# VH-VL binders against q9nrl2r1430to1533, part 18

Target 1, 104 residues: q9nrl2r1430to1533
Amino acid sequence: GGVHELSAFEQLVVELVRHDDSWPFLKLVSKIQVPDYYDIIKKPIALNIIREKVNKCEYKLASEFIDDIELMFSNCFEYNPRNTSEAKAGTRLQAFFHIQAQKL

## First folded at step 1 (VH-VL)

Design i3k (framework fv_iluzanebart)
Fold by ESMFold2-Fast, scan of step 1:
Structure i3k (fold): chain C 104 residues (1-104), chain A 121 residues (1-121), chain B 107 residues (1-107)
Amino acid sequence: as target 1 above (104 residues)
Amino acid sequence: EVQLVQSGAEVKKPGESLKISCKGSGYSFTKYWIGWVRQMPGKGLEWMGIIYPGDSYTRYSPSFQGQVTISADKSISTAYLQWSSLKASDTAMYFCARHFGSYKPYYFDYWGQGTLVTVSS
Amino acid sequence: EIVMTQSPATLSVSPGERATLSCRASQSVSSNLAWFQQKPGQAPRLLIYGASTRATGIPARFSGSGSGTEFTLTISSLQPEDFAVYYCQQYHSYPLTFGQGTKVDIK
């Protein structure tokens, strides 16, 4: 990992944030709105947290960045039943991510 | 504490039917996938298939499609693996394992203790 | 299907030594790789997922690395309870596939 890899990570996070299906992932799930979420999900994460880690140069390898994005999707599918709008958005956004991540 | 408890060992003859079970406890059974893995004597692990108990959606390995049936009864938090007609080559240890509730294949995080199935004449 | 190949088939080490196990995928699996430990008569136990993330309760001496097609599991200071068979598994695409296993034996 160098500055070049972090530049690529920032570009990819921006593309994910701008995607129509990013709405379940932009920020951490509200404990007030979804009180059982944090009982079920032990490693919560969201695009704003990942972007902050990119900006602080915390990812040394592309695999570390990819792991955090995959954790985000895994949490979505673990908490949300398959027929929810959240799970459907996650499925489409994850497919988009897999195509873009081939460039890393 | 998450646990998967499997039914006991089976000794069967070729041509007989069999249904083995895997009961989940300590978590929301309908929110996690259950997979089945075969281990033949002295051999490695083979993925057979997977079920989402919430809606009974199943996915099979091509090698096991049509050879076994995977099902689940969410009212008793139990998944099943079934053969209509056993053959000697089905002799193996069968494991059930849980993984994340996901549309794509994910890793298995908790495993049952295994069910030994012996098929001989 | 993606074929997973592990090497060596058997690794003989003494307690306190470093053990390094390799796993190769026939095509890229990104970081969608898990490592499992299996002792005789027992079910497999998840050690590592996402190629490098330790599962809950797994000792720090276990570490995973790699991405794409080449992966490594390292046990930095082997304990007596670590003698077992280790399997890698890809979960990048269906069908899920396992390596044939590496047996870690005592010298």
Scores: ipSAE 0.000, ipTM 0.552, lowest interface PAE 14.3, mean pLDDT 86

Design i3l (framework fv_iluzanebart)
Fold by ESMFold2-Fast, scan of step 1:
Structure i3l (fold): chain C 104 residues (1-104), chain A 121 residues (1-121), chain B 107 residues (1-107)
Amino acid sequence: as target 1 above (104 residues)
Amino acid sequence: EVQLVQSGAEVKKPGESLKISCKGSGYSFTKYWIGWVRQMPGKGLEWMGIIYPGDSYTRYSPSFQGQVTISADKSISTAYLQWSSLKASDTAMYFCARVRYSSGWGPFDYWGQGTLVTVSS
Amino acid sequence: EIVMTQSPATLSVSPGERATLSCRASQSVSSNLAWFQQKPGQAPRLLIYGASTRATGIPARFSGSGSGTEFTLTISSLQPEDFAVYYCQQYHSYPLTFGQGTKVDIK
């Protein structure tokens, strides 16, 4: 655990942020542009929030980090119909995440 | 513990309809895709399709599109595979299995015991 | 569709010997490759996923390697319970496809 686990989380978040399919996940959905989002999604999260939590050493276990990433994808699939560009990007990015998470 | 329990063996005649089931337990049923795999006697494994029980969205193999219907009832954590009109060539073992990744693009990590379907006159 | 080809069709091995099974994809599947074991009358069992990651509870004698189009499953010291049919599966693109299987039989 500890410092070595947090270093691995930082590397993985950077890889996710750099991925072509990260665009729906980089920051929280705008309440002004998508006002019904926050009526449907009760626990909004995005890569910028997860990255901040990693930098502040808020994840004590790999499972906590993985849970936040999975919550992000779960929110995407709950809000966005399967045929949308957001859902398609989420499907590809989640598959990439699962491959990379095997290194944790 | 994660378990998938399938309905019992079926003996049918050509032209009859059939619906077999796969009940999940020990995990959040609506968060994982369920797939169906056919194995003809003495043959290998063939992917038929998958369903996301949370919204009943389905993806079919081109070979099985229009041949079968995959559905789910999330209130009883059960997925289904259905034929409107069976053929002798449908004689096979049918397995349900959970897709490891919530995206649906992943390996099958837990399997049902299989349902043997025999179609003969 | 990505075609998965396994070789050999049948492999005859004595207990305690090493078994090496091959799986080839018609186009790159990256590391999105799984191996399954099926014993007579039983459902398939996941052994390896991500080409080389051992599934929970799978003995260390099972190992996977490869990426892209060529993959190998190795059983380092074959036990009596390892005589079975082995299948590879790609999950890189739809439709998901399986190899035709390699039967590991006793010599």
Scores: ipSAE 0.000, ipTM 0.577, lowest interface PAE 13.7, mean pLDDT 86

Design i4 (framework fv_iluzanebart)
Fold by ESMFold2-Fast, scan of step 1:
Structure i4 (fold): chain C 104 residues (1-104), chain A 120 residues (1-120), chain B 107 residues (1-107)
Amino acid sequence: as target 1 above (104 residues)
Amino acid sequence: EVQLVQSGAEVKKPGESLKISCKGSGYSFTNYWIGWVRQMPGKGLEWMGIIYPYDSDTRYSPSFQGQVTISADKSISTAYLQWSSLKASDTAMYFCARHLYYGSGYFDYWGQGTLVTVSS
Amino acid sequence: EIVMTQSPATLSVSPGERATLSCRASQSISSYLAWFQQKPGQAPRLLIYGASTRATGIPARFSGSGSGTEFTLTISSLQPEDFAVYYCQQYYSWPLTFGQGTKVDIK
């Protein structure tokens, strides 16, 4: 509800972007570099999309914001095997997110 | 309001270096790719390359790889297009434009263009 | 690279008439196509993206259709301000490529 809640979403996205493990999540996966990605992942999302939604006040509830972040991690784990650098980065960033999300 | 403002017109001689700029405002600069597009006099549009300002991930059209350098300074929300040594064939209007996704994005906002004239 | 071919090169129409512009891709690009309008001395302006979605602020008289390799931009009831050059652009595959443009001129 309100300006404080919007500020909290913006602060959290900034913290996620600044995290060392954010590199797989900054922008959408390239169809040119990974042609089969969009055949497997039907609801693609990345931090740049989420930040745009925050800026446009599209999240009315904290749960909507949390759902989009969780979708981003879910996509990572669905496409990338557990032993990949992407999946390992996702695991660490998701743990960081869960701690920060307690503040929402 | 989203704006991309480009530097002013340039008149140069062959062999000179040049760096032109594109400053974004009214949005989160690091969340969007900035592309550069050339339009030679009386001709159509040619994509040159693109940069993601947050990490400076840069991609060039094969026709422009090695011909120009694209860079960005996210602290001042500015992208750059640079030539080490201009040729007469570089005479053109240069546009910057933003889009959201590498390889699957469309240009939604454009700068006003920078006219570069190279003659001797 | 994907080659975009526009036709006709020039389309002469009267105000109030319908203009139909074609854009063909050398291979399937699904719906990853945008249309732009450019007036002399100005930057291009986004009209349509995703083959058929109008950009914010674009009048309803502009409509896009098509998928795969054949695409159409239709301007119903042309207004004086619609006389311009129109470009299609694919964003399916790198490098990004534009058509050569269709000039919509007064008959």
Scores: ipSAE 0.007, ipTM 0.597, lowest interface PAE 11.7, mean pLDDT 87

Design i4a (framework fv_iluzanebart)
Fold by ESMFold2-Fast, scan of step 1:
Structure i4a (fold): chain C 104 residues (1-104), chain A 121 residues (1-121), chain B 107 residues (1-107)
Amino acid sequence: as target 1 above (104 residues)
Amino acid sequence: EVQLVQSGAEVKKPGESLKISCKGSGYSFTNYWIGWVRQMPGKGLEWMGIIYPYDSDTRYSPSFQGQVTISADKSISTAYLQWSSLKASDTAMYFCARLSFYDSSGYLDYWGQGTLVTVSS
Amino acid sequence: EIVMTQSPATLSVSPGERATLSCRASQSISSYLAWFQQKPGQAPRLLIYGASTRATGIPARFSGSGSGTEFTLTISSLQPEDFAVYYCQQYYSWPLTFGQGTKVDIK
């Protein structure tokens, strides 16, 4: 990794944050509001964590960045039934991500 | 370096309004919850509430619900604590602090220097 | 809410001696406990989080242990700058709650 790779990751995260379907993913799920979440989801992650990892240069390869975004979606689908607004938002945002990730 | 800088000491009378500030720098301000903690003279620390600056999601400790307003202005990386009508019992040191985790329950990793608020007639 | 109780209220220790501070939670909080140091006129400073992990820049003489409901902060060889009030904080459940503090004073 170089400065170009970090810039691409930052731009993609900003685009995800701005997307209408990003609301379930902006910050970590509250363990107080959703008490069983952290019993089910062993590797919690959200866009704000991913953005901080980009800013701290923690991603050496594009695959590592993509893996964290995919983990975020995987967690959403694992916890939330398919018919929920969270799962539907996740499906649309994941499709958007796959299109944008072709630039990486 | 991560830094939280609070506004200066205030001396007010009962019934007056007040808004104190906490400005973050050296990190992505919108990505971390900011909490407010009260310390009455000679006493311990009391949790007041938190705000997530990106979307202004705000949560209050039950003891402080309706007593204060927490807000933030992400364009200037500043969080606020506000009283519409101060009481003598509001006399205390008020600290802002950043939550370490990216959710509403985390430990407080960086603290502001504190704002002393004195309310007397 | 989860009630945090610290003991003793005041601990008198000579420089170079070991200090052991206790913190008890009214219910299990796993390892979601932090310790803070506060000196007169200053903001609290994070020492330990996750019950036993030292924060960056914190000297090795500070160590934390415990899980569930019983926690301890140990200062292995107390330095003059360590005379302060120490607070524990649970971050397992909302609202976040602090212990009442233990004052470490010179004997």
Scores: ipSAE 0.015, ipTM 0.696, lowest interface PAE 7.6, mean pLDDT 88

Design i4b (framework fv_iluzanebart)
Fold by ESMFold2-Fast, scan of step 1:
Structure i4b (fold): chain C 104 residues (1-104), chain A 121 residues (1-121), chain B 107 residues (1-107)
Amino acid sequence: as target 1 above (104 residues)
Amino acid sequence: EVQLVQSGAEVKKPGESLKISCKGSGYSFTNYWIGWVRQMPGKGLEWMGIIYPYDSDTRYSPSFQGQVTISADKSISTAYLQWSSLKASDTAMYFCARGPLYYSFGYFDYWGQGTLVTVSS
Amino acid sequence: EIVMTQSPATLSVSPGERATLSCRASQSISSYLAWFQQKPGQAPRLLIYGASTRATGIPARFSGSGSGTEFTLTISSLQPEDFAVYYCQQYYSWPLTFGQGTKVDIK
């Protein structure tokens, strides 16, 4: 626990960001570019927000970290139809995350 | 191999404009913050500001806001530091450094060799 | 802004001796502290991040400790190439801030 788990969380977030399919998840969705996003998605989150929480030691349990990553993917699939490039990227990145999260 | 290469030394007069560069290679340039640090002769290190090349999100240290412009051209993996009107007090070594992967707060792991800027009449 | 204060300003030691450098933050920064080494005419080099994690390629004689407001960098057996200025830097909050530096000089 604690410090060792937070170090592992940062490593995992870095690996997610470096993945080719991270582009929809790097920063919060722009309200200007996607005006209806915040009407549909009630708990927005992105990798930059999750990393800030890791760096501030806000995750006390691995389950809290995993929940935030899963929320990010859930938001993607709720907003984006299955045939979109965003949804396809999310599907591949989520599969990658599930493999890496076994190390937590 | 991660590398940051800065432009060469500059000798300028007060009132002149200047733009110096920092070219990244060996990593995904757009996904890492680039920071600029000033070191006055015989003095310590001062953060000037940082830029995220992916979307040009830029943050300035309060002491440097309005004094300089930081920009980046992701197509050529190059960040810039620019003055519209130099002062003698701008005489310093300027370093660029690669920051954290996507958030603005983090440690800076690779540094350019520095660009010496001398401003004198 | 968070003010970082280093002590001593200058430390004179002989090769083979232990050097201990201190860094204090004006408020708690948890473990979000990095240590840098700078030799004359060179760019800074990252030594330690997260208060205690050695950066890649940094010799084992360098170690960092501390959390909150009090931090220490220790060089266990000083080598000739270790004579340099050392800076601590907080990355807990913006703006990022450096200490004023500690010069480690040969006796």
Scores: ipSAE 0.000, ipTM 0.576, lowest interface PAE 15.2, mean pLDDT 88

Design i4c (framework fv_iluzanebart)
Fold by ESMFold2-Fast, scan of step 1:
Structure i4c (fold): chain C 104 residues (1-104), chain A 121 residues (1-121), chain B 107 residues (1-107)
Amino acid sequence: as target 1 above (104 residues)
Amino acid sequence: EVQLVQSGAEVKKPGESLKISCKGSGYSFTNYWIGWVRQMPGKGLEWMGIIYPYDSDTRYSPSFQGQVTISADKSISTAYLQWSSLKASDTAMYFCARHIYSGYDLPFDYWGQGTLVTVSS
Amino acid sequence: EIVMTQSPATLSVSPGERATLSCRASQSISSYLAWFQQKPGQAPRLLIYGASTRATGIPARFSGSGSGTEFTLTISSLQPEDFAVYYCQQYYSWPLTFGQGTKVDIK
C-alpha cells in the first residue's frame, strides 16, 4: 500500500492547498512578524512541509499523515483566539479535511 | 467509543517507587495529549503535566517538574505517571485525561476513572 | 501562570432554582475556558468548552457565557443530580490551570 497511500495523500494535500480557507496554513508562521509564536507553538508545521514529506515518501502509515494535519490545526487553535479569521478558517478547513480523510 | 482506563489503587510506603498507567481506546492515541491531574483528599484539581504520545513530548507544571516522570508507550496506547521515591504528601487521587493541544477544540473531554495512591508508614 | 479564581466557594440552592457560578482569569484568555462537574467518588465531567459550547450529552439547563477575564456557568433549573463541585479551567496557555472549585449544595 505505499504507492496508493502516497497518491491519496498527494491528492488530499492538493485539495487542502486549493481550499479558500488554506491561507493561514500554506507556510510556516514568520518569526519576524509573529515573534511569540515559537514560544507558544513547539511543533510548528504547515501544508508546504506536509506536502514535502508526502513527496519524499516520509509517511509510512495513513495515521502519520493524519497526525501531521491534525497537529497543524491544533497549532492554529492553540495560538489564535477563537474569534480570529485564522481560527475560523482553521475550523472550516478541519471539517473539510475530516470529510476527505474518510477516503484514506 | 472513547475510553481511558487507569490501573488500580496503590498502597505504598515513603521512599518506594511507583508507576501507574492510563490506557486509551476508541480513538487515535497519538493524536491527543494525555494529561495527568492530581486531587488531594478534599482539595481541588491540579494539572501535573501532559505528554504527546507520538514523540513523547512532555510538558510539566512548574510545581511538578522533577517530582514525577510522565511517559507513554504508543504501541500499547498507554501513558504512565511515575515516582522514583514517594512521599506521604503524594497521597491523592490521580486522573488521566485526553486533550487536543489547542484552545478551540475540546480540552480534557474524556477522563480515566482515577487511581487512588495512599502513601503511609 | 494564569490564576483562575472561582466564586462563591459554596452556593446553597434549592431544587428548581437557578444557580450562577463565576470564574475570573488573572489575564485575558479570550474564550478558552471549560467548565467541569465532579460528583463525590467520580472523575470530572466536561460540561462546557469554548466558554459557551455545551459538550455532547450535556442537558440544556447548563449554559456558559463570558469572554476575556469574566465567565459564568448558569444552571437554569437545578436538578437533584446537579449537586456537585464545579471547576473552571483555562486552556489558553501553558501551564493549564483550574479554579479552586464551587460546591453547589442543597439549601
Scores: ipSAE 0.006, ipTM 0.565, lowest interface PAE 13.8, mean pLDDT 86

Design i4d (framework fv_iluzanebart)
Fold by ESMFold2-Fast, scan of step 1:
Structure i4d (fold): chain C 104 residues (1-104), chain A 121 residues (1-121), chain B 107 residues (1-107)
Amino acid sequence: as target 1 above (104 residues)
Amino acid sequence: EVQLVQSGAEVKKPGESLKISCKGSGYSFTNYWIGWVRQMPGKGLEWMGIIYPYDSDTRYSPSFQGQVTISADKSISTAYLQWSSLKASDTAMYFCARQSYLFGDYYFDYWGQGTLVTVSS
Amino acid sequence: EIVMTQSPATLSVSPGERATLSCRASQSISSYLAWFQQKPGQAPRLLIYGASTRATGIPARFSGSGSGTEFTLTISSLQPEDFAVYYCQQYYSWPLTFGQGTKVDIK
């Protein structure tokens, strides 16, 4: 690459963001649309927060980065019933993530 | 084609009851919130409340809590806004709007044409 | 509640000129902001959501920017049909709130 090559974590986050199934995960869930979300989910997270943490070099180990991505999926499956479009998107995106994470 | 069609203009006296409607078509009615927005003559937009037709979960602006009732009948894809006793200060245009969700954003993408309510003695 | 303040109240511009409209939130709303256009006697029309994403069918001359508390709607080359009132609206938290509107008028 170029002079400002992205880190491995940044490259993977960019791939997740660009994936068709990333739509439930791009930003924190709105208090307007889903007011009970924050009563059920105690550690909310989204791709924009994870990307910010990557850019600030807050992940010291690959395991910490992987834990935050897995937390994001865990939250999705905890809040959303398995037959929802959110849970289906999460299932497909998580499978994609597991394949890409092997490169880390 | 997504459409929200509202009931016609109303002319009422103070103290009268009123129920206006907003009928959705061209989409799955139960899967989208329907919001109500007031616009007083010559004034801006005020959010009144919102309903999810699947389970009739309803959220009100504090300014409108207890002043109006929002309801929906999913069998005919229709949302309602109701007053038990109208006041002259209820004179306004009332809009319904569908709230969509895309990529973490929640926004009013389709609007009804509005129902003009005039309350005078 | 989050208070949305728009400025100016009225903006007078000539056709073909650039118009810049401002919207300020009383607290950070991240990018949870929409812009609407309203013409006399008509329902509001969605222009922008997510602060900068143009709604389907909206001409490229409309663009939105900003995050946190300060937001801007830009119309790069005003057409005759663009003379209207413009509202910003936050959807970060309950209750939903609109700005008071900016009227874009003929100079």
Scores: ipSAE 0.000, ipTM 0.579, lowest interface PAE 15.1, mean pLDDT 87

Design i4e (framework fv_iluzanebart)
Fold by ESMFold2-Fast, scan of step 1:
Parts: structure tokens; C-alpha cells; sequence
Structure i4e (fold): chain C 104 residues (1-104), chain A 122 residues (1-122), chain B 107 residues (1-107)
């Protein structure tokens, strides 16, 4: 916790956003476009929400930040069958995240 | 502080093109949907469409599809509403508004621009 | 599209009285309903979202209720600054739609 820890979270979120496989995670799944998503996924989250929480200093511990990122991936794998482009992107981005998160 | 600042009033002739703007500041512009609302003189509010600036994902209300173009330039945190050929019936106040991220049905349009008055007359 | 119908078109009340405004959706929208206040020459001001949650800075005299298709906005002990037009808006499905508005006018 502190300024350097918050900077590290921001750097990691920026790297996730820039990754080629971030496209399913940049924004919340639209209820207007995918109305059944919110019947299945009870705790929706996306990189834009996580970044907002980082900017508002809402993460007190690195574990809280990691939990929100992992929730995002868990939601992806719960909703999307493993043969979908979304699930494949999620698998690769999650592997990238695990490597980067070891620096936190 | 979060602000949406719109461009100034416009007076145009039928057939002219026009592009008005909505500039966001004090927040991560690319990560919030921006919506456009029309209010004709003495009438109520009408949703025109909405854009997500990061990828320019745009949705139009059916009555405005093909009548206007919504776009955004994320490098300068600005959304746009554009007409290729104005009609007298486009005379209205136009508002932009920011949509909060989804949070269990608590998403809402929390900040609004001051409005841009567009007058189209011969 | 979901059609939002507000009633009455105009409501005449005296300061200090209670005003109750109605909004009906053509199909169920759960609690995905917002209320806005608009004064002449001004942008709409968010009052309520999620049918019943007051937005930041909104006085306690404003309250919202309802779910599904029938919703109400109540203004207890109306103040002079509350004379305005009020709009309901659904954000359950696309396209987003507003009601036609209720004008709260002085008696």
C-alpha cells in the first residue's frame, strides 16, 4: 500500500489494456447487446472499472486488486464456452497477467 | 472534477453540414460511454445514440440511424455529432452525457454537457 | 422499443404540498429507471437511478419507487425551486427511451 503500489497497479492495468487479447475485457458486456449475460454473471467487472478503482485508491492490498482481475477472468470462462474467441483471449491474457502479477 | 463541455451555438442554412463537439475532462474519457440527446423547442428529450470512445463502438436509436453520425477522437477526449445535410427540423438543443460503468443495475448518466443550440433556418 | 408514458402531463401544486408523478413502461424494465429534472435553458439534472436511489446532492424530499412497469417519483413538501419538468428514462434495453415529461407548475 501507498503511492508506489498504486502506480504499479496502474502500470499493470495499462499493460493489460494494451495487450492484443484485452478486447473482451475493456468494457462491461452491454446489457443492451447481450441481455442474458447479467442473468448468468452476478458480479460483472471489466478493465475500465478496475482502472477506475485504482485511480480512486480503492485497493488497500495487492490481493484485492488481484482478486478483481481474477474475477474478470472467472466471469469470462463461466459465460463463454472454451472454444470461443473470448475464452481463448481470456486464457492468453490471464497467463500474461500471472507473469506480470509476480512483480506486485 | 469531471466536466463535459460542448461547443457553442450554431446558426445554419438547410443543406449545410455541421459537426458539434463534447469534450470530457477530469476522468478516463476512453472508458465511459457518451450519449447524445436531442430536445426540439418546447418538446421532450430523445436519445439519439451512444458511443464508447476506446473502440468507437456506436449504437443509434432507430429514428436517428442514417440521419446523423456519432464519432469520437480519444486523443483529445472529444465526442462529435455530425450532419451531412441539415434540415429545418434539426433545430434543437443537443446534449451529451456520460454513462457510469455497469454496477449491478446502478449505471446512470451522471454528468451532462451544458447543451449546444442548433438553429436551422432559411 | 420500450415506450415510457408519464402522467399527468401537468401537475399544479402549492409550495409545501406533496407531488406524486407516475411513469409506466410498455414492458417490464425491472428497476432500470432514472428520473431527471429540467429547468428552462438548463441541461437535465439526474435525481434518481435504479428506480429508488438518490443521486449525489439530491435532497431527501425526492424519492422514487416502483419496479417492473409502474414507477413513481414523490416530492414531499415542494419547494419553489422544484417547479420544473420531470422525465423518466428506461435503461433496461436499447434504444434508450424517455417519457414525454410531467410539468410541475405552481397553483
Amino acid sequence: as target 1 above (104 residues)
Amino acid sequence: EVQLVQSGAEVKKPGESLKISCKGSGYSFTNYWIGWVRQMPGKGLEWMGIIYPYDSDTRYSPSFQGQVTISADKSISTAYLQWSSLKASDTAMYFCARLTPYYFGSEHFDYWGQGTLVTVSS
Amino acid sequence: EIVMTQSPATLSVSPGERATLSCRASQSISSYLAWFQQKPGQAPRLLIYGASTRATGIPARFSGSGSGTEFTLTISSLQPEDFAVYYCQQYYSWPLTFGQGTKVDIK
Scores: ipSAE 0.000, ipTM 0.562, lowest interface PAE 14.9, mean pLDDT 86

Design i4f (framework fv_iluzanebart)
Fold by ESMFold2-Fast, scan of step 1:
Structure i4f (fold): chain C 104 residues (1-104), chain A 121 residues (1-121), chain B 107 residues (1-107)
Amino acid sequence: as target 1 above (104 residues)
Amino acid sequence: EVQLVQSGAEVKKPGESLKISCKGSGYSFTNYWIGWVRQMPGKGLEWMGIIYPYDSDTRYSPSFQGQVTISADKSISTAYLQWSSLKASDTAMYFCARHGLSYYTPYFDYWGQGTLVTVSS
Amino acid sequence: EIVMTQSPATLSVSPGERATLSCRASQSISSYLAWFQQKPGQAPRLLIYGASTRATGIPARFSGSGSGTEFTLTISSLQPEDFAVYYCQQYYSWPLTFGQGTKVDIK
């Protein structure tokens, strides 16, 4: 959470949003498109929510930011079977995140 | 075993160029920031700048921006600190140190042994 | 930049006694503070990070506390090898800054 880390969080979130594999993660999953999602996933999150939390200075520690990003990926892998385009996108984006998070 | 090994002591004249090195071993060199810290004789520690070897992302202290160049060659796990034209006021011990900005690594957890740079005519 | 101020400049302590070193930040740095030990002719050694987390291999007699602007390093029972200069450092904001150091000396 400090100024240095908040600027780094903003940069990382922007890089994640711009990544080709971010499409499953840009916004919360729609109940209309995926009716059982919220029956299975109890702590939904997406990049737009994380970005808003960064902008509101809600992350006090880098660990809190990292935990929210990891939660997003955990939700993806819990809901989506391994062979889906969503799970494959999540796997690639998570690897990219782990490399970029070394800068945090 | 994580280790940072720095190049040997240097004796130079004002106006000369210099490039000193810091070689990392025992860890994934490209995935950790390498910082440079100056300690003038009898004085405390001053942060100069830092580089992430994977993509050469470099951050400088405002006091050192334009005074030195920090670079890295990830193929040989080595970071560098360079002066184009040395001044007598550059006489100091220079340390490199590994820094992980990630949640799991503390700041400046491993240090090189230091390189003494003496600039006199 | 964030200015780090250490006090006292010199602490004179006998072996076996408690030493308490202070570090103050010019603005809040949360818990993004590290403590380093430097012995003559040696590189600094990380003691504490995150204000209170002891680094690997550091003896239990070293402890850190504080948050925001006021921080303390405590050495509960000074050993002969603990006589050194101690530096605090903030890593909350660029540029990174160190305190001027506290020398722990023999009484």
Scores: ipSAE 0.006, ipTM 0.571, lowest interface PAE 12.8, mean pLDDT 87

Design i4g (framework fv_iluzanebart)
Fold by ESMFold2-Fast, scan of step 1:
Structure i4g (fold): chain C 104 residues (1-104), chain A 122 residues (1-122), chain B 107 residues (1-107)
Amino acid sequence: as target 1 above (104 residues)
Amino acid sequence: EVQLVQSGAEVKKPGESLKISCKGSGYSFTNYWIGWVRQMPGKGLEWMGIIYPYDSDTRYSPSFQGQVTISADKSISTAYLQWSSLKASDTAMYFCARTFYGSGLYYYMDVWGQGTLVTVSS
Amino acid sequence: EIVMTQSPATLSVSPGERATLSCRASQSISSYLAWFQQKPGQAPRLLIYGASTRATGIPARFSGSGSGTEFTLTISSLQPEDFAVYYCQQYYSWPLTFGQGTKVDIK
């Protein structure tokens, strides 16, 4: 049940963190370096936050976990123009996530 | 200068309705959450709820759900806290605060209004 | 809800003395903790967020430390303007919750 699904979430987050295209998503965007980011992005999130939530057993349903990952990608595409290295990394990592999410 | 300016003190009777305001200036009002905090006389701080003015996404503390209504009018950069029927136990100082995402998904309050004193007595 | 407990309830210190205030969470909140100062008749003022990051304009004598469940606010050399009530607040889980406050009084 829920405990088994949470184990799967931890494995998936680890795979995302270790992926070559995870670099824009490992930690929250720096307010000092990108001051307008938090003026534009309603709900910032990053893999370290999602991993903390998994470790705390905060995800009761697979859909809650998937929603947080999708929010992370949506924020990336909303803030970053499509030709940026960030947006390109996000596109590839999101595709990888969709394949892995089939296991949930 | 980033500022939140609240409406003036109110003296009301039990059963009356009330709406107090919090006006933001010096920043992009629609892009920050506005939280409301109650402080009863001689007591500590209690978080009531929060609103994102861009789309009026509103979230309440369970203790205040159904007791108050939080709303915002983004066209005039103003958030509101409203009671349909006041009780003597609503006597308190009410603060609004700009709430900023930092160090995670979770919010902290960085800029505060001066407070609105609400006194409810017969 | 996460319960925040502050100690002591009242701390009596002399100007120039070091003040140490404690805050305990009923469960781990990582570093999602803020400290506020409130003077009589005034709104709370953010001092520290993320357990240890000083807010803009806050003097260097204020420092925060801790993670998980145990947190400390230190004022290295208390000034006359520092006599106030101090609140810790977790923002790890909704609803956001405050400690009951520590009043820093002149000895």
Scores: ipSAE 0.000, ipTM 0.576, lowest interface PAE 12.0, mean pLDDT 86

